# Miniprotein binders against a7ua95r516to809: the designs that were tried, part 194

Target 1, 294 residues: a7ua95r516to809
Amino acid sequence: ASLSLLSISDLVPDLQFIFFWMSNAIEILYFIQQKSPAYMQTIELMDDKAGSKESLLSATISANEEAMTILEEVIMYTFQQCVYYITKTLYVVLPGLLDCNPFGTEPSSEQCRRAAGVCVCAVCVMPEAVRRVVSVFQTTSDLLQQYQVHSEIQSQMFAYLFFFTNVSLFNQLIDKGPARGWFQRSRVLQIQASVKILLDWAKGAGHNHLAQKFFAKFCSTVTILASPPQQLSQMSWKALCAEHPSLKPVQLHRILTQYQLMAELGPLPIWQPSSEDEAYIYRTVDLLESFENH
Short names: E, the ipSAE of ESMFold2; O, the ipSAE of OpenDDE; V2, 0.75 times the mean of E and O plus 0.25 times the DockQ between their complexes.

## First folded at step 14 (miniprotein)

Design fk36
Fold by ESMFold2-Fast, scan of step 14:
Structure fk36 (fold): chain B 294 residues (1-294), chain A 83 residues (1-83)
Amino acid sequence: as target 1 above (294 residues)
Amino acid sequence: DPKEKVEAMLRAAERLLEEARKALEEGDFERAIEEAEQAIWKIMRAMYEAEEHGTDPEVDWKLYEIEKKADQILERAEEELKK
């Protein structure tokens, strides 16, 4: 019955072990890739007329191909295991991000200083729920750096973690938001601030482009819901679709319907779907995002 | 007075935005980013306080406009620093 930061701390030794194996497999793979062409050329230059040169070359090619295949499988497996354990931890802590208040207290001057490597603004305090999410990402970053994992694999890992976080937060907001009052504008502004802390962390960590790409849907949702009624009522359905291309018609329609209800803008629909989109606003199967798709 | 507090935060954000713009013009992109980020956070808090204590539509609109301008300065400064 305890939701605590110890869950990620408890996983650190296991994650270190997995990252150790992944890092070693990557290093061995690159060593074989770099050494193989030179070694093949030395075999080609050998003056062995007994025919053993062709057998040696063939055997070396086969052995290298088998070794590389096994190393690629080890890298893929260890990558999948890291993602599994990290996302399992994220799944537990992410709902707290939707239920916390970054504006709950006035920060001291000292709270403008760096928190978990991030510069926190004086008008906002990082809630414990947000800190727990940031700690998972920071621990992942630290482990990738500690084991000097190639930047491409680091990017792939954070791409998936951001994708997972975006889908999880979007689905929670859409599915449970009405019952929990999350569509009230004051709550949306709290969520927007919490998400900005997370995105600011990603920027500081060098992952701004990945965060912009993979958080697009959730950011679009929060941006629309945080808009002043005067501004949002001035926008057409077509303009909103152009501004928020990550949202499917059914998703945009649900968000606008909730906004209209919460802002008490009356019962008549203000935002009318285009004729192209009208059939798709009723596709409830497409409302929630899949963890298997972008 | 909550209304006076929101108006004070609005004025502070306007000053931060102006400082960010001046830093951008001077080619001090790191300071432009810092000032713009501070303006955005102050505007976000002001919007929250305005929503909690009742909104003046004119003030809410000004907060939205300043946030948008701060985002534009931030994006431009980040692009320049990236180069």
Scores: ipSAE 0.688, ipTM 0.896, lowest interface PAE 1.1, mean pLDDT 82

Design fk37
Fold by ESMFold2-Fast, scan of step 14:
Structure fk37 (fold): chain B 294 residues (1-294), chain A 83 residues (1-83)
Amino acid sequence: as target 1 above (294 residues)
Amino acid sequence: DPKEKVEAMLRAAERLLEEARKALEEGDFERAIEEAEQALWKIMRAMYEAEEHGTDPEVDLKLYEIEKKADQILERAEEELKK
């Protein structure tokens, strides 16, 4: 779709404005937290023959609490707005990650000859669809650095962006995969390569721990679907649950059912759910992930 | 012949994996990561080519096994660098 051609660079001016306000609110909150005790002590030391000292202390405590509440609301609002615009862009470009080929066409023999002594024929360039996704994360990182946003807030931002990306990719694959042919192993291997480019970016950016945590479900799904039939058919349901704890029973069952169909392993079920999990393998309300994060 | 190409890629990946394992043993964790990452990309390409042009189950399993070994070397080397 034409909307899939949008890039985060189109939103940079608006995002810069929001990041600017968020950074300023954080700085003011920090200033109040640091300086408030000294001011309160100054009031405490005042000579109050008229009995008004307690009123001043009460008023100052109330004013500081009100100011901190407002600043916390501003920080939360600006954070949510940044997340909203960034995830809106991600939602448009992420489907392209599931529908591109990182392995492309082999370079021509003439190109290999001109490279003289160095064979680059085995290496493909980053697909445009993957580049668009990486660009969103890189632009976010650049803005956080430009406005010197505290590292904890940077971590929270990427935690949510990775969470959103994981949910979006997982839901797209599960919901649209059968119709789009995405469960065919050759397509899964393309998806795995595309995701690896994104995860390698996250590692280089210092977010490897967050990426591993929040991409667990989609990575488990792709890992299972990319498995050789001979290897996967030897694994029990219990072993797969233990190796892929991020997957709910209904999700694992759907993935394995699609795998069995695509690998042409026959119609009889190979992977039998445990008696405990059997009740949950048909709970369609739990199949897709929610974008609401606790 | 696509099968011969895949087998050549498998051999190349095995050589990179051995270099990564040796670097890990020698305490050269940056080199171990570099070699293991190159092996993983070669393995992924080989798996794709094998699937597109007809997969030999034996070759497919070998690619899976060396992919797991490369991942383990990466995890160990990365953990050591954190120290």
Scores: ipSAE 0.743, ipTM 0.917, lowest interface PAE 0.8, mean pLDDT 82

Design fk38
Fold by ESMFold2-Fast, scan of step 14:
Structure fk38 (fold): chain B 294 residues (1-294), chain A 83 residues (1-83)
Amino acid sequence: as target 1 above (294 residues)
Amino acid sequence: DPKEKVEAMLRAAERLLEEARKALEEGDFERAIEEAEQAMWKIMRAMYEAEEHGTDPEVDLKLYEIEKKADQILERAEEELKK
């Protein structure tokens, strides 16, 4: 009976209402933008003996600008409300993704038969925790399609959802990972597989470019932590920075420190900052990601 | 035998990547992606099994290298489909 048990399905009626208003506001704004030039030309072609033509044109421009400003505010507000409710749901379900095991059971022949597309894995089953995250993304996609929201707005929404997911997962792994055993290589491989299920969903939904851009930090982190010691020990600090540009130097240093501890590579740091310009690398306050784009 | 299971999965992944490479050379980019994605999932399972049961470091390094090869094939096939 807990409010924390509210799924994305429970929010669909409220989200439908907000998407309805957002979609309508977008269509009205587009209509005004498309029709305004023709109407202005009509006024300019008028035969005005009283000298009132300029006043009418000025008044019409002012009224259109005011109407467009109000519509833009409605679009921004409804967009922000949709994002708020969807990310609030994601916040509840995302931690489960770091604790599930896609390799725990072999997929059944029945599950393989009901497979649709290349995304079906013959060697793992989608865990309940991953299914809950995918359901949030799928429901969002379904609502955007139902209300015929413009592609640009759809892309902006998924950009933010992927950004939020990446930041949330990265911060949880870095902050709580050591205490929960998430830096153990077997756990990292489970996390990598779970993330791949999300990325495969994004590819199928037509959002591959956005997923690659906004998941880059978390994907780099998991890739490093899953690397064999023999491979990683051969790479210089400069090479690792070049291969993982999405990671800030302080974040890369913390990840490598955790890797060194888990792989038992000894007390001496192998990976050294290349210059004094990276002195800020040791500031822990810069370690976690902000949920706000600057 | 866990070691034999990992070796079998590695051989299966290598076969899938060879099929993906052939598809790439033949211009069948959709099949190249399909085969490479299947290889990637086999590699991930093999890496997990190897980590869980303790495996030869040489096998672990080989799995890492074949994973990189799969990524390169996927990148090339996806880029070609864009054109």
Scores: ipSAE 0.578, ipTM 0.871, lowest interface PAE 1.7, mean pLDDT 81

Design fk39
Fold by ESMFold2-Fast, scan of step 14:
Structure fk39 (fold): chain B 294 residues (1-294), chain A 83 residues (1-83)
Amino acid sequence: as target 1 above (294 residues)
Amino acid sequence: DPKEKVEAMLRAAERLLEEARKALEEGDFERAIEEAEQAIWKIMRAMYEADEHGTDPEVDLKLYEIEKKADQILERAEEELKK
């Protein structure tokens, strides 16, 4: 524990309030969408005197459009606020995933019990750093369930949280990896296990499809780095690009260069980029991923 | 003995992989997933142990091949459950 670390539990009361308003706005929007056609028909059935029915119909259409616009803005704003605070918490705890050891000791039944909901008792223990990340996702899931937020909004929330996590982990590994020793195979295997604990949580929570989609880049990275030298040296650049389409040429080249250095396969690269990709392996501006989405 | 431990883990993973394959063939996709997941975790630990206590390249490659076969069974079983 650290005095500087933000706990997700500290944010729960504020998040509950934001989720409450978001859920209510969604329900009101749904009510208007369901009931407005019937009300319009009621107006159309009224006696028309000097065009007063047409004026009332126009006013009702305008009022409904304005109300729906306001509710959509409230939903978007509350969604963005939830994402902001949750990702701010994630940003603080995510680096711990890259610097912990799930294989430190043989897991016990008590350790498995303490790590309720996510337990890998047969092989490794969930490190506290991983537990902190899982707690953020679990708390988010619990709040979405508590306030009965529609499944589409839940999917959008986890899509962005997984996107953010993938970008954060990838950028940390690429940027800080060499200095931290994270490209050493033993460290890569630890990282792979830690990420698998997180992905297994996502699968259990019903988000397997989203996790596979949004973690593709980081998963490809650790998969390559964990590969045996005998296997990886037999792969052509084209085959690696086909197997890992989420990686940009500059990213794949950087990963393979780090792999070659750590595996001591020689001073010259074994993997030669295609002529088509050769120019792009030097685009250092594309090395790190952006946190901005459209 | 670290080498004996890695070999024991390799054998355990091979047994789990065979159970997963059998479950897949029998149409028990939930069991296929469970056994395949256990095989993958066992292999991941074996890879880590092998790396820390001296690596035999042939053993390392065999661990990788078993992991890939387990991943294939897992994907197949998951796809079948979606249908």
Scores: ipSAE 0.672, ipTM 0.891, lowest interface PAE 1.1, mean pLDDT 82

Design fk4
Fold by ESMFold2-Fast, scan of step 14:
Structure fk4 (fold): chain B 294 residues (1-294), chain A 83 residues (1-83)
Amino acid sequence: as target 1 above (294 residues)
Amino acid sequence: DPKEKVEAMLRAAERLLEEARKALEEGDFERAIEEAEQAIWKIMRAMYEAEEHGTDPEVDLKLYEIIKKADQILERAEEELKK
């Protein structure tokens, strides 16, 4: 079937195999780290005086270093493969999140169900597009739990997935938003509600800290665009920068320019950049975010 | 009807916000979080309805202020539960 119709469930068998190997490699690495000091101490205390202690200690250190290197490579490779397949699936479903309406008048049965454990409020429903994104996150969480992947690796996985989601949504909104009408306030309010469903899922899954960190840029963008004209027009550039530190000057300037156009605000020079930021409001190379994690 | 619906949502959210504030003061942080979350969702729906049907700008500002207050209660209650 079409790539655009690919579901996370189609990848589960392949992901199970990769998670299985990743989990085993992590367990072996952890075992070596836990047991190696005790074994080294045993060699140092219990070995003979003829020099076999030196030979055995040297051999053990060499074997441990080699095993650690191989296990780290296996963990890195399997982690990279999981990220690749999961983000490829996310890439297909994320644009739908910017084009759906959680505030639909008559909810369908599919919109009212508990999708991956997320409770849908009576005044909002989970659109199919949002459910597909939540399903990717929930399936990932289920697989990490099923194979008892260490919590630090789980945190790194969701840190990257949230990073990827934030960059994808931000770039899509900034690049395609004007042509798609996404800067219209009613559309922004729909987007805000859809994103809140994702953030609520993350909180329920124990990843609230990661979600707050990695969604900051997109959340700031949507918060500004959803602001009442009366409130936003009273805020200075300095105040907006202080409240939204994740936004670069060029990004904030672009957002405010789009807001001014959509809200049909007067020709007043609202939101004058600080003298320090004035040089940076036209740095187009900094407008879109990079998918390269630093 | 749309204006009355938005005003009803505003009043319901104000009640939820007050319940959240009371729960926070009483040390019931889980209830404070639940009430604040409900207030936020109700206000988000009210803002959308207002935007679609051309509601009073003063009502829009009140909706915005309630979301901000609910977010503050939510953050404070979550910080207390973390401890």
Scores: ipSAE 0.717, ipTM 0.907, lowest interface PAE 1.0, mean pLDDT 82

Design fk40
Fold by ESMFold2-Fast, scan of step 14:
Structure fk40 (fold): chain B 294 residues (1-294), chain A 83 residues (1-83)
Amino acid sequence: as target 1 above (294 residues)
Amino acid sequence: DPKEKVEAMLRAAERLLEEARKALEEGDFERAIEEAEQAIWKIMRAMYQAEDHGTDPEVDLKLYEIEKKADQILERAEEELKK
């Protein structure tokens, strides 16, 4: 219950301190990498005793390697700490995304009039559960910008956050979906709209390519489950595999089985696995995704 | 009146899709993206409304087709802006 009392804003002071040190370590590392070659060249051009130049060059190489190693460890440690706190908060708010209804409230002209900028609320109002998830991503983006963290590190941060979100949502839908009714098409359409709000945020934040890459599995799942029965029943197993390469055979088989049940399409299998995939459709160990990034 | 409401949303989405197509052809990629995004959200709401109140398969397929066309316009307009 104590975790439900923590918002991302409660973590901001601690995160600010960690981001500050991470940013400084990155800047120092970058400075050493840029200036080291010039300094080394200066040593090599010295007209002193050969032994003295060799000793100075060796000592400089050792010192620079030690400094770079320490800075890389500091950057890694601070990155891991940020990821830990952000994903801990994210883990608490993500389940709400599967249980909210973006279509439940009609947007008012008054609400849209008060929202300055491009209004994505023209058709749907952002549910509180989705707003909480977006708030975690936005706060992370704000902190990375405030401390001028290098763009590569920003990309790595959001790559991991999107990876974590994708795995969390996919596993919850597959594992808990049947008991929660989440495979009913009306619920899938609600989930699809909630996910689109997250993806639209990512696009606006400049992370569209990362979102497309790391949300591929969950997006494929929701896309299949939201399909009209007449359209999906015309697709072969091979065509579905080609369009949804992120899904493992056991995952696609489970999704299609749930779809057939929910759409009441009868007991006989409509989608026939290819001979190549038939051995893999019963690999239950591959059903749920791992949080370990390989 | 759910059927009439879904049909109205379908017609609105068709108009938005046509505006997006015109904007794309005129090289107004920002407008093409805006109109396509509006069409997609309108279609998503229409699909939900249709499913919640009972769907004609013909209408469901038309909504799906418009969504696919809007996605294609959106993707192409975004690619042009990246250039």
Scores: ipSAE 0.731, ipTM 0.916, lowest interface PAE 0.9, mean pLDDT 83

Design fk5
Fold by ESMFold2-Fast, scan of step 14:
Structure fk5 (fold): chain B 294 residues (1-294), chain A 83 residues (1-83)
Amino acid sequence: as target 1 above (294 residues)
Amino acid sequence: DPKEKVEAMLRAAERLLEEARKALEEGDFERAIEEAEQAIWKIMRAMYEAEEHGTDPEVDLKLYEIYKKADQILERAEEELKK
């Protein structure tokens, strides 16, 4: 949160340029797709030598295929560049979301209006750290709208950004959480509220389905950690696995171990892994999530 | 008094939950979502205050039950609006 050169506002001019190129490449690709059939039909209708007409038709097909391939490469490259710079900025601001308190003073009406349309006018104020994360998503949405980027590409962009955010938050909580005190229930409740502000933004932006899909792991994690001790102690390992299918056995075991430690439930785990899952709780390679998306 | 504050928030959340349930039964899915969202935010704050200042386990469980019920109403109302 200290490196101003990594703020989303500093990247806007460069991002505008990249979005401009992406939008233009999409428009040209669309033009070729729309006009190609009519042009091919025009060639077919020409009264000419069979070999000459077939040669022209073959050359036109080849030229169109090559042009479409180049445009698709331009679209992919510009998409990758946008994702690279946006996720680089997200990675810097995301830890702040795990280390802020939305349960401060009640929000004022001006504060709500200045939250870029995010509805925080209930019982929580939007912390500066959450505002920085929302600002990255809002700026991305604004640029996609400004340059009229096709809705399918917009959905792919947010799918990846939500995927990245989920992985980043989960990994930071698991890796740094014990040292930072993030597994204390009061802290988890603050994190849950901060995440809800972000998810409410996504819902308002029309990306609720993507947010539900790509935030499942982190949401499962904070849901478990926020549970009352009396409620969670009544859950079997099997029941927890059924309710939280996004969590791998090693991840669920680590989460429950941290919960047990913070709640001072003693040295023996209440939640016994099934014999089927026992081998997987020792797979440390599977503890942290990969940033690879397929 | 932190205990009185948590109990007041619990009662407020119960009222919001009941309004959300009524809206859902009446087919007013937009109002059901609005009331359920308000109940969720109120209960989340109440759970935080209860955890910070300590509370009766019975109260903590009641807060959690309201949270679960509000979340279920929200999910159901959102699913109906998709139709």
Scores: ipSAE 0.734, ipTM 0.913, lowest interface PAE 0.7, mean pLDDT 82

Design fk6 (at its last look DockQ between E and O 0.56; V2 from the best seeds 0.70)
Fold by OpenDDE base, look of step 14:
Structure fk6 (fold): chain B 294 residues (1-294), chain A 83 residues (1-83)
Amino acid sequence: as target 1 above (294 residues)
Amino acid sequence: DPKEKVEAMLRAAERLLEEARKALEEGDFERAIEEAEQAIWKIMRALYEAEEHGTDPEVDLKLYEIEKKADQILERAEEELKK
């Protein structure tokens, strides 16, 4: 099937199978860890018939260690498979988020308490592009809860998915943004609103801290690009670096250069990198984020 | 008039900001968060409309000032709920 046709709903049966095994493996591992000491004590209290106790204890230790090792491998493998399938789905739907106009539909004002803007309430029509992204995350959350996956594993899953999403969106914006017009302030405001809907979902799902942490780079980029020229032109390179510490010097320089072109600003000496950063702004290898740095 | 629409949205955001501030002062942090978030959404829409229909720099700056104040209220209210 073309990756372009892959929906999260199509993957649910496969994901269910993987989550089932992951959850079971975690449960069995936990059981072995909790019961192993008591089992060893029981063997130790048995009548020491000539050498049989020591051999049984050794065999039991070895069997438990082997079982735990296999279970850890199963957990790791199933986790990786889940991430692989979910990130493939995200890869398909994330570009739509950058082209989304969340302001195009007037919220049905009368029933929404948040009628003042874009709202994610059941009464407000979430833009379809945003809904597709949220659906991936929601489906993941629902599956994790359905199979009662350990909270730490859930946190790790969302951390990686938010990381992946941030890297994907950031790289697309930096690479394709100029050609797609995503650096135009009106488009940036649309992107900012679309991402805010996603962040509001993450907040409602209990993942606010993770979302803020892992989306920081993309959010900083969007914040800079959404700034009016009158304000941004008054900010020095040093001030921008301090306000947006998630951005590497090469990334900030690229953003400001594209902003300058878009806003038809002349050269701004105030945006000139410091002598310390001057060597780093030419490190084009650091411009795009890597998926491997997680 | 698009300009009148943006001005109306600005006034609505100012009202929401004032309600958020009042709620914060009253110790109703949940309401302060709700009102501040609504103000921010209203401002984001107003900024978009202003950009599409021609930005009045004074209105644009005022929207950003309100956004900053709303963010400050939001942050303070969220910090108080974590205690």
Scores: ipSAE 0.744, ipTM 0.916, lowest interface PAE 0.6, mean pLDDT 89
Fold by ESMFold2-Fast, scan of step 14:
Structure fk6 (fold): chain B 294 residues (1-294), chain A 83 residues (1-83)
Amino acid sequence: as target 1 above (294 residues)
Amino acid sequence: DPKEKVEAMLRAAERLLEEARKALEEGDFERAIEEAEQAIWKIMRALYEAEEHGTDPEVDLKLYEIEKKADQILERAEEELKK
């Protein structure tokens, strides 16, 4: 079982109810989709001596279409409600991930030796702030398994949660980072370690592909910021764009500007935006990510 | 003390990386993953300690390179286990 946390624990009773409704609606929808074609074929094979076959077929098609529409709406509504409650909880706990220190305490060598690997070492050094985020993901996973929600819906749920987490962390780092000191390399290395704990959890839970896809922007950001000056100063703007395609020109420009400031580097000619990208570094409307998934 | 600690962590990470590489070559993919993951965490801590207490650019670059090699071993071993 997951560790009991104040915020997510308060939502579990409501979430259990919504997951139950969603799971049942999915099962009923699947049943209708699987059985409806065979039943329609049965009607088509019936004798139409009294001319009632067409009326029965029409009525049955209408009833099944209406039922499927209602079930799809229930599934969409319950899915959206689960996402709403879970992301509201995530939004409150995510800023703590940018401010904690996974390196504050060294893991016991004995504990690491007994464990299968980094996952146990991560648990041994997991800060409270990271534990709160992991607990939200773990509780979500537990509820999806408890109510036997279809794997496709589970994947969609975690895709959205990872998308939301990526946007929230990226926006917090870009917007508040300068004032909070988050662009200092030692702080970036702490953030990278905290993110690795989340990504290791996702891998263990079977969601590695989704995590790699939806965390790409934030991972690119901390990868660049954590780079040694000797290595990063040899990479051209075009090389950085090629290595980090998830970053928009304005975002990459802002990241490099912060890196120059924190590493006390002067402007580097090789970090000059390409002619193609020059205009786009001024698109401040594209600096922060949208929570709208188009 | 901090410089000696970073150097010790660098040596430990190098040993873990070599063990991961050997495990990968021997087809022991579970062991390769275990050793590579431990090397990555050791390197991450070493990078943090080095940054906190001042860095030798050469050491910093070497830690970065070992982390990249460990990531590559981890990725290859994980892909092999999927087959």
Scores: ipSAE 0.745, ipTM 0.918, lowest interface PAE 0.9, mean pLDDT 83
Fold by ESMFold2, look of step 14:
Structure fk6 (fold): chain B 294 residues (1-294), chain A 83 residues (1-83)
Amino acid sequence: as target 1 above (294 residues)
Amino acid sequence: DPKEKVEAMLRAAERLLEEARKALEEGDFERAIEEAEQAIWKIMRALYEAEEHGTDPEVDLKLYEIEKKADQILERAEEELKK
C-alpha cells in the first residue's frame, strides 16, 4: 500500500479520467447492442445483385463482434482500476470504524441549529472515522453520477465496495479482536452504532439492497456480540445458524467462544453445534474471508 | 447517577416508541420511521452507557426488547412507504 495514495481526494483526477472512458465505452457498447439487429435486418432486405448482401452481412457481424470485444475489455479494465484505487483508500480508513466511539458528546447547539434546527441528524453526530469511510463512498457515488455511468455498473461497483468493506471489517475483528479488545461488549455496541450510520448512508444513497446483501456477515457478527447474555444463552445453535446464514460454522463458533469469554459465562460450552456442523467448527482455513470471489 | 441516566434514556426511548407506533397506526409512515430511528439510537446509547457502568441484567433485557420493537415498527413503516 503506497502511503502517497491514502486519500480519495488525491485520486479524484485519475478516477475522473477512468470514469470518463468507462462511461463512454459502456454507452457505445449499448448503442451497438441496441442497433445491431435493426441494421442486420436492413441488410437482409437489400437486393442482392452481385452477392454483396452476404458479404456485407458477414463483415458487419465481424466488425460488431470485434468492437464489442474491445469495448468489453475497456470496461473491465477501467472498472478494475477504479475498484483498485478506491479499495486502497478504504483499506486505510476502515480499521478506524472498529476503534471509534460514536457516542461522543452531544452536538453543540450551533451544529443542531445549522443542520436541522432542533433535530439531531447523522451529519451532526457522525464520528470522524465514519466520515472518512462515507467520504470514500460519497466521492465514488458523485463521480459515477457526474459521468452518468450506467446504473448496472454503478450497482456492481458498490456491490464490490460493500463486499470489500465487509471482508475487511470481519477479518480484522476476528483476527485482531482478542488483542485489541474489540469483543468487549461496550466496544461492540460502539461498532454497531458506527456501522448503523454507514448503513443509513447506503440506504439514503439508494443502495440498501446491496448493503443488506454484502454486509450480512459483519452485521450478523455484531448483532450476536451485542445481544444480552440472558437472551443469547437461550438460543440454540440451530436457531443461531438459521438467523445468521451468512456465518460459517467455524465463524459462528469463534464468535460465540469470544462472546462467552467476554461475558464471563464460564468455560463449559453453552451452545451445542449440530452433529452436521461439529465437524466444521475447527476448520481454521474457513475462518477468514477471501477478498477474491471463490 | 449512571443508573438513573440509563433509566431516563429508557423512558425517553419508550416515549419515542409509543409515538412511532401511533404514527404507524395513523398512516404517517415518514414520521413513524423518524421516531423509530430516534428510539433505536437512544436505546443503542443507553445500552452502551449501561455496559460502561455495569447494569442489572433485567434492564439490559428491557432495553433490548424495546430496540426490537422499534426495529419492527421501522421495518413495517418502510414496507408501507414503498407501496
Scores: ipSAE 0.734, ipTM 0.916, lowest interface PAE 0.8, mean pLDDT 83
ESMFold2 (binder alone), look of step 14: mean pLDDT 79; pTM 0.740

